# VH-VL binders against UPF0246 protein Cphy_1568: the designs that were tried, part 34

Target 1, 255 residues: UPF0246 protein Cphy_1568, of Lachnoclostridium phytofermentans (a9kqm9)
Amino acid sequence: MRIIISPAKKMVENIEALPVCGEPSFIDQTNQLLTYLKSLSYEEAKEIWNCNDQLATMNFERIASMNLKTKLTPAILSYQGIQYQYMAPEVLEKDQLEYIQEHLYILSGFYGILKPLDGVTAYRLEMQAKVNLSDKKDLYEFWGSLLYNKLREETDFILNLASKEYSKCIERYVTEDVRLVTCVFGERKGEKVIEKGTYAKMARGEMVRYMAEHKISTMSEVKKFDRLDFSYDENLSNETKLVFLKGESNVRDRK
Short names: E, the ipSAE of ESMFold2; O, the ipSAE of OpenDDE; V2, 0.75 times the mean of E and O plus 0.25 times the DockQ between their complexes.

## First folded at step 17 (VH-VL; framework fv_tixagevimab)

Design q3 (from p1 with heavy chain T28D; at its last look DockQ between E and O 0.70; V2 from the best seeds 0.00; counts 0 for: pae E 2.3 > 2)
Fold by ESMFold2, look of step 17:
Structure q3 (fold): chain C 255 residues (1-255), chain A 119 residues (1-119), chain B 109 residues (1-109)
Amino acid sequence: as target 1 above (255 residues)
Amino acid sequence: QMQLVQSGPEVKKPGTSVKVSCKASGFDFTRSAVQWVRQARGQRLEWIGWIVVGSGKTNYAQKFQERVTITRDMSTSTAYMELSSLRSEDTAVYYCAADFQYSNSFDYWGQGTMVTVSS
Amino acid sequence: EIVLTQSPGTLSLSPGERATLSCRASQSVSDYYLAWYQQKPGQAPRLLIYYASERATGIPDRFSGSGSGTDFTLTISRLEPEDFAVYYCQQYGDSPPYTFGQGTKVEIK
């Protein structure tokens, strides 16, 4: 089993917490993207970043001096936000860290795909950025099937905890020999399931932590997730979709 | 320990200038943007301008464009805000806040500097 | 210039109650540039929420932000004694100047 999650826009450097234990698998592609970004004028780069002048000015300076080999932070500690707060990677025990290093991948527009302890630098490049790189019109085309093929080499079962924006990098290329299963975290409102983004991020982070604590490797074990007042709903689920509803009892009562 | 420490209170006469300092410690000042805001007693916060520390690039609110200068000294990790042609309505607490590490969030705030303009 | 209008101006509640604070922008604001701050008397503003919905480091999970476009909300699910303060929204997008709302005072009933 391999688990995919989204990155976060906010990143920090944390050189005193955990060691860097690897290099991003597609660092050569990251170097190509960095070279491209360094070749742009300020106005061209600002357009790609789609941001205000304050942030564009800061990022233009950052890419000019960026070195992908020095001052690295483990990816899982660098990303910040609600998903990562609920995962709480800095307090995982040694065997739990070993679990996520074996099973978890973080998707990234800049790095492609990351193991938790891969060394990264902070960057700004949204997956939907309109890069003009060779004959590729966006990052989805740039990455192509590379990210999926990396996962396919290691597993026939991918648990998707990433947002749609990022999971598209994998979903577009899934073949019949690999099972991709998406977890949905929502609330029942009438006949519909409504997914609230903030609660989904909380649940995705908590699911990673839950899986690491119990060393989960099967879909049956994933279905037992019951944190944050969520519980699995068999009737709304199918072979590619596991639905968890907020507000149901932890006691499994089908009445 | 990451912090912003501002200069002490100022009492000024109308028509003069004031220069408030904001010293950063515990993070790389050169990878920061600093905004300046003020708050008169009982009033809402009012944005004055920002500086991106590395380049020195600034942007000011139109209201202050003719009277404010925001600068920095990278050797001392200090940002400055100078307001000229002071009037009694400039009496306020002046704050600096930093966006460190390109995060696009103002996580760090100085303690504030009271500037009193009295005749 | 983007005007942020907060409502209500004052919210009188008891500890344990749910507080809902609104911030309406005069034109669309990307959630990437929308923040919420808490300010207590004699203190600097404290960042609570960035990117409209992300909690800043050390902020309790009873604080949550939501909304997009022109309508944003700060919710405090269960008021604690220390939560009685003034709350401001700020936008800092591509349409300078950066602006703050006029504040919502949450006071003890």
Scores: ipSAE 0.682, ipTM 0.863, lowest interface PAE 1.9, mean pLDDT 90
Fold by OpenDDE, look of step 17:
Structure q3 (fold): chain C 255 residues (1-255), chain A 119 residues (1-119), chain B 109 residues (1-109)
Amino acid sequence: as target 1 above (255 residues)
Amino acid sequence: QMQLVQSGPEVKKPGTSVKVSCKASGFDFTRSAVQWVRQARGQRLEWIGWIVVGSGKTNYAQKFQERVTITRDMSTSTAYMELSSLRSEDTAVYYCAADFQYSNSFDYWGQGTMVTVSS
Amino acid sequence: EIVLTQSPGTLSLSPGERATLSCRASQSVSDYYLAWYQQKPGQAPRLLIYYASERATGIPDRFSGSGSGTDFTLTISRLEPEDFAVYYCQQYGDSPPYTFGQGTKVEIK
């Protein structure tokens, strides 16, 4: 089993928290992107980053001096956001860290795919960014099937906890020999499931933590996830989608 | 641990200048941006300007463009806001805020500096 | 200049109740560019939410941000006594000024 999650937009450098163990699998491609970004004018870069003038200014400065081999932070500790808050990697026990190091991958526009303890530097580059590099018009094309192939080499079962923006890099290349299962965290609204971004992020992080705590390896075990008032709904789920609904367990107990 | 400490209160005459300092500690000041915000008594927060510490690049609100200068000293991890041609309307608490490692989220705020402009 | 309009001006509620605060922008703002702050009397603002929906470090989970485009919302699921304060939104638009809303005062009923 391999688990894929999205990165966070905010990144921090924390060199002292945990030791870096390894480098990104596709560091050469990342270097290619870095070189490309360094070659851009401020206006060109700003367009690619699709950010405000302040962020563009800071990122432009950061890129100019960026070194992918120095002052690295473990990837899982670098990303900041709700998902990572609930994952709480900084308080994971040794065996739990080992679990995520083995099973968890972080998708990235800049690095492609990361293991939790890969050394990274802070960056700003979303997967949907439009780049003109090597006759590729965006990062989806740039990475192509490379990220999926990395996963395929290691497993025939991928648990998708990533957002659609990032999971696209994997979904479009899935072959018959690999089972991709997407977890959906939402609320029931009539016959529909509504996903709220905040709760989904919370649940994704909590799921990763849950899996690490219980050393989850099967889909059946994933279905037992019951944190944050979420519960598995079998009727809304199928072979490729696990649906968890918020607040349903309480309704059952009141009957 | 991570904090911004601002200089003490100021009492100024109209037409003079004031320079408020903001000293950072507990984080890498050189990889941050600092914005300055003021607030008159009972009023809303008002954005003054910002500086990217590494490059020294600044932007100011149009209202202050001609009167404000934001600077930084990386060696002392201190940002400065100087406001000239002071007016009674400039009486306010002035805040500095810094983002966390170019995150564009201002997690750290100074305690504020009261600037009083009176004849 | 992007103008942020917060509503309501004052929100009177009791502890335990849900608070919903609105911040409306005069033009579309990316989620990269929207933050919420809490300010108590005599204190500096405190960052609650950044990037429209991300919680700052140490912020309780009863605080949540949502929205996109021109409409943003801060929700306090269950008010605690310490939550009665003034709340501001700020936008980091494409260009300065990075304006604040006029604030919403959450007061005890």
Scores: ipSAE 0.600, ipTM 0.861, lowest interface PAE 1.2, mean pLDDT 93
ESMFold2 (binder alone), look of step 17: mean pLDDT 89; pTM 0.914
ESMFold2, look of step 18: ipSAE 0.618; ipTM 0.840
ESMFold2 (binder alone), look of step 18: mean pLDDT 89; pTM 0.905
OpenDDE, look of step 18: ipSAE 0.560; ipTM 0.847

Design q4 (from p1 with light chain D31E; at its last look DockQ between E and O 0.67; V2 from the best seeds 0.00; counts 0 for: pae E 2.5 > 2)
Fold by ESMFold2, look of step 17:
Structure q4 (fold): chain C 255 residues (1-255), chain A 119 residues (1-119), chain B 109 residues (1-109)
Amino acid sequence: as target 1 above (255 residues)
Amino acid sequence: QMQLVQSGPEVKKPGTSVKVSCKASGFTFTRSAVQWVRQARGQRLEWIGWIVVGSGKTNYAQKFQERVTITRDMSTSTAYMELSSLRSEDTAVYYCAADFQYSNSFDYWGQGTMVTVSS
Amino acid sequence: EIVLTQSPGTLSLSPGERATLSCRASQSVSEYYLAWYQQKPGQAPRLLIYYASERATGIPDRFSGSGSGTDFTLTISRLEPEDFAVYYCQQYGDSPPYTFGQGTKVEIK
């Protein structure tokens, strides 16, 4: 099985915590995107980033000096935020790190798809950005089926823990020989499931950690997830969707 | 340890200027943006402006545009805010805060500098 | 200029209770530019929440943020003694000036 997760907008350098153990699979495409971004005027770049002048100024400077080969950080440590806080990759044991390196992929608008220990430079490029490169109208078109084909080479079962923005890069191209199953984390409202974004991010990170701790490789094991007061609900689930419902305990001190 | 350390308290007369410093340590200053805000006693925080350290580009709130200058010195990793033509209404605690490594969040705050303007 | 209006002005609660703080913007604000800070007397503001809902490093999980458009919320699920302080929201979008709410004081009942 292979697990896909979203990146995060906030990135840091964390060179000393874990080693860099690889190069992004699609670094050539990343170079094409970098060359394109470097060719833009300030106003064009700001429009693509859809951001304020402070951030656009900072990112314009970052792109001008960016080097894809130096000062690299393992991808799994570079991304920050609630999902990554709950995954807590810096405290995984050696065998748990081996598990995620084998099973986990991080999606990225800039890098395409990343192994956890691939070396990355911090960037700002959302998957929904309206990049116009080589007559491609956006990043979804730019990446095409490359990301899915990479996964298909390795597995016939993809567990989707990514947001829709990112998972569309895979979903659009999935073929009948590969099972793509999305985990949904929410609260029951009658016969519907209502997702609260913060709880979903917490659960996605915790699911990765849970799977690494237990070396999970089967669907039946995934269904046993019960962290953060979530439990699998068979009646709301189907063959492509695993629904986990949060119980009555919404908030607790974690320890 | 990542820190912003500001200069000490200032007592100024109306019509003069004050220059507050904000020294960064423990992180790469050139990859930061710094905002300056102030807080008068019992009042909300009020934004003054920002500087992107790499380029030196600034942006100021309109009410301060004619009186404020924000600068930096990369060799000492220090940002500065200078406010001229001081009035008693400028009496406040002045803070610097940094957005480090393009994070678009102001994670680091200086301890504050009390500026008192009195006749 | 985007005005942020916080409510209530003061919230008197006991330890263990749930606090819900509101921040309403006069115009739509992208959640990417909405932050929450805690400030205690004599101290600088402390970042709690960035991007409207992301928890800053070292912030306990009893703090959560939510909202979009013009309506944003900070929730403290179970108040601890150290949580009695003033809380501010800030927007720093592309419409200068950056602005702060007037604050919500959370005080011990």
Scores: ipSAE 0.603, ipTM 0.850, lowest interface PAE 2.5, mean pLDDT 90
Fold by OpenDDE, look of step 17:
Structure q4 (fold): chain C 255 residues (1-255), chain A 119 residues (1-119), chain B 109 residues (1-109)
Amino acid sequence: as target 1 above (255 residues)
Amino acid sequence: QMQLVQSGPEVKKPGTSVKVSCKASGFTFTRSAVQWVRQARGQRLEWIGWIVVGSGKTNYAQKFQERVTITRDMSTSTAYMELSSLRSEDTAVYYCAADFQYSNSFDYWGQGTMVTVSS
Amino acid sequence: EIVLTQSPGTLSLSPGERATLSCRASQSVSEYYLAWYQQKPGQAPRLLIYYASERATGIPDRFSGSGSGTDFTLTISRLEPEDFAVYYCQQYGDSPPYTFGQGTKVEIK
């Protein structure tokens, strides 16, 4: 089993918290992107980053001096956001860290795919960014099937906890020999499931923690996830989608 | 651990200048941006300007464009805000705030510096 | 410049109640450029939410941010006594100035 999650936009440097263990699998491609970004004018870069003047200014400066080999932070500790808060990697026990190091991958526009303890530097580059590099028009084309192939080499079962923007890099290349299962965290509204971004992020992070705590390896075990008032719904789920609904357990107990 | 410490209160005469300092500690100052914000008694927060520490690039609100200068000293991890041609209306608490490593989120705030302009 | 208008001006509630604060922008602002701050009397503002919906470090989960375009919302699911304060939104969109809203005071009923 391999688990894929989205990165966070906010990144921090934390060199001393946990040791870096390894480098990104596709560091050469990352260097290619870095070189490309360094070649851009401020206006060109700003367009690619699709950000405000403040971020563009800061990122432009950062890119100019960026070194992918120095002052690195473990990837899982670099990303900041609700998902990562609930994952709480900084308080994981040794065996739990080992679990995520083995099973968890972080998708990235800049690095492609990361293991939790890969050394990274702070960057700003979303997967949906439009780049003109090596006759590729965007990062989806740039990475192609490379990220999926990395996963395929390691497993025939991918648990998708990533957002659609990032999971696209994997979904479009899935072959018959690999089972990709997407977890959906939402609320029931009539016959529909509504996903709220905040709760989904919370649940994704909590799921990763849950899996690490219980050393989850099967889909059946994933279905037992019951944190944050989420519960598995069999009727809304199928072979490729696990649906967890918020607040349903309480309704059952009141009956 | 990570904090901004501002200089002490100031009492100034109209027409003079004030320079407030903001010393950073516990984080990488050179990879941050600092914004300055003021607040008159019982009033809303008012954005003054900001500086990208690494490059020294600044932007100011139009209201302060002609009177404010924001600078930084990377060797001492200190940001400065100087406001000239002081007026009674400039009486306020002045805050510095820093983002966390170019995150564009100002997580750290100074304790504030009271600047009183009176004749 | 982008003007942020917060509503209501004052919100009187009791501990345990849900608080909903609005921040409306005069023009569209990316959700990644909207922050919420809490300020208590005599204290500096404290960052609560950034990128419209991300919680700052150490912020309780009773605080949540949502919204896009011109309409943003801060929600406190269950007010605690320490939550009675003034709340500001700030936009740091495409270009300066990075303006604040006028604030919403959450006071005890």
Scores: ipSAE 0.567, ipTM 0.848, lowest interface PAE 1.3, mean pLDDT 93
ESMFold2 (binder alone), look of step 17: mean pLDDT 89; pTM 0.916

Design q5 (from p1 with light chain D94E; at its last look DockQ between E and O 0.71; V2 from the best seeds 0.67)
Fold by ESMFold2, look of step 17:
Structure q5 (fold): chain C 255 residues (1-255), chain A 119 residues (1-119), chain B 109 residues (1-109)
Amino acid sequence: as target 1 above (255 residues)
Amino acid sequence: QMQLVQSGPEVKKPGTSVKVSCKASGFTFTRSAVQWVRQARGQRLEWIGWIVVGSGKTNYAQKFQERVTITRDMSTSTAYMELSSLRSEDTAVYYCAADFQYSNSFDYWGQGTMVTVSS
Amino acid sequence: EIVLTQSPGTLSLSPGERATLSCRASQSVSDYYLAWYQQKPGQAPRLLIYYASERATGIPDRFSGSGSGTDFTLTISRLEPEDFAVYYCQQYGESPPYTFGQGTKVEIK
């Protein structure tokens, strides 16, 4: 089994909490993207980053001096945000850390796919960025089937905990010999399931932790997830989609 | 740990200038941007401008454009905000805040510097 | 210039109650540039929420942000004694100046 998760926009430098244990599998492609970004004018780069002048100025300077091989942070510690707060990788026990290093992949527009302890530098390049590298018109075309093929070489079962923006890099290429199973975390509203983003991020991080604690490798074991008041709903689920429902809130203002 | 420490309180006469310092420690100063903000007693926060530390590039609110200069000294990891032609309306607490490591968030704030302008 | 209007101006509540604070922008603001801060008397602002809905490091999970476009909300699910303070939203998008709302004071009922 292999688990895919999304990155986060916010990244930090963390030098000593866990060791860097490896180089990103597609570092050559990352270097191609870096070379492309360095070739852009300020205005072109700002358009790619889709950001204000303060951040664009900072990133333009960062790209000019970026070194993909020095001052690296383990990927799992570099990304910040609610998903990573609930995963809490810095407090995993040794055997749990070994589990995630074997089973977990982080998707990235810049690096493609990352093992948790791969060394990364902070960057800004979201998967939906409108880059144009020679005959490829966006990052989805740039990465093509490379990311899926990497996973296919290692497993016939992919558990998808990533957002659609990132998971479609894999979904577009999935073949019949590999099961791709998406976890959906939501709340019941009448007859429908409503997915609230913050709760989904919390649950995705907690699912990774749950799986590491129990060394989970099967869909049946995943279905037993019941943290953060979520529980598996068999009626809303199928062979490729596992739906987890959060219990109803007991606190609500009067209409 | 990351920290911003500002210079002490200032009492100034109208028509003079004040220069407030903001010293950074525990992070790579050159990979940050610093914003300056002020708050008069009981009022909302008001943005003055920013500096990207690496290049020294600045942007100022139009209200302050002719009176403010934001600078930095990379050897001391210190940002500065100088406001000239002071008026009584400039009496406020002045804060620096930093966007560290390209995060696009202002996670750390200096403790504030009270500037009092009185005749 | 983008004006942020917070409501209510003052919110009088007891510990344990849910607080809901609104921030309305005069123009659409990208989530990526919307933050919430807490400020206690005599202290600098403290970042609570960035990107409209992400919780800053060390902030308790009772704080949450939501909304998009022109309407943003800060929710404190169960008020603790230390949560009685003034709360500000800020936008720092493409159209300078960066601006703050006027604040919502959350005080003991």
Scores: ipSAE 0.662, ipTM 0.858, lowest interface PAE 2.0, mean pLDDT 90
Fold by OpenDDE, look of step 17:
Structure q5 (fold): chain C 255 residues (1-255), chain A 119 residues (1-119), chain B 109 residues (1-109)
Amino acid sequence: as target 1 above (255 residues)
Amino acid sequence: QMQLVQSGPEVKKPGTSVKVSCKASGFTFTRSAVQWVRQARGQRLEWIGWIVVGSGKTNYAQKFQERVTITRDMSTSTAYMELSSLRSEDTAVYYCAADFQYSNSFDYWGQGTMVTVSS
Amino acid sequence: EIVLTQSPGTLSLSPGERATLSCRASQSVSDYYLAWYQQKPGQAPRLLIYYASERATGIPDRFSGSGSGTDFTLTISRLEPEDFAVYYCQQYGESPPYTFGQGTKVEIK
């Protein structure tokens, strides 16, 4: 089993908390992207980042001096956001860290795919960014099937906890020999499931923690996830989608 | 651990200048941006300007464009805001705030510096 | 410049109640560019939410941010006594100035 999650937009340096163990699998491609970004004018870069003047200014400066080999932070500790808050990697026990190091991958526009303890530097580059590099028009084309192939080499079962923006890099290349299962965290509204971004992020992070705590390896075990008032719904789920609904367990107990 | 410490209160005459300092500690100052914000008594927060510490690039609100200068000293991890041609309306608490690693989120705030402009 | 209008001006509630604060922008603002702050009397503002919906470090989960475009919302699911304060939104729009809203005071009923 391999688990894929989205990165966070905010990144921090935390060099001393955990040691870096390894480098990104596709560091050469990342260097290619960095070189490309360094070659751009401010206006060109700003367009790619699709950000405001403040972020563009700061990112432009950062890119100019960026070194992918120095002052690295473990990837899992570099990303900041609700998902990572609930994952709480900084308080994971040794065996739990080993679990995520083995099973968890972080998708990235800049690095492609990361293991939790890969050394990274702070960056700003979303997967949806439009780049003109090597006759590729965007990062989806740039990475192509490379990220999926990395996963395929290691497993025939991918648990998708990533957002659609990032999971696209994997979904479009899935072959018959690999089972990709997407977890959906939402609320029931009539016959529909509504996903709220905040709760989904919370649940994704909590799921990773849950899996690490219990050393989860099967889909059946994933279905037992019951944190944050989420519960598995069999009727809304199928072979490729696990649906967890918030607040349903309480309704059952009141009956 | 991570904090911004601002200089003490100032009492100034109209027409003079004030320079407020903001010393950072506990984080990498050179990879941050600092914004300055003020607040008159019982009033809303008012954005003054900001500086990218690494490059020294600044932007100011139009209201302050001609009177404010924001600088930084990387060797001492200190940001400065100087406001000239002071007026009574400039009486306020002035805050510095810094982001971490160009995150565009100002997590750290100084304790504020009271600047009083009176004749 | 982008003008942020917060509503209501004052929100009177009791501990345990849900608070919903609105921040409306005069023009569309990316989620990258919206933050919420809490300010108590005599204190500096404290960052609560950044990127419209991300919680700052150490912020309780009763605080949540949502919204996009011109409409943003800060929600406090269950008010605690320490939550009675003034709340500001700030936008980091395409270009300066990075303006604040006028604030919403959450006071005890």
Scores: ipSAE 0.645, ipTM 0.876, lowest interface PAE 1.0, mean pLDDT 93
ESMFold2 (binder alone), look of step 17: mean pLDDT 89; pTM 0.912

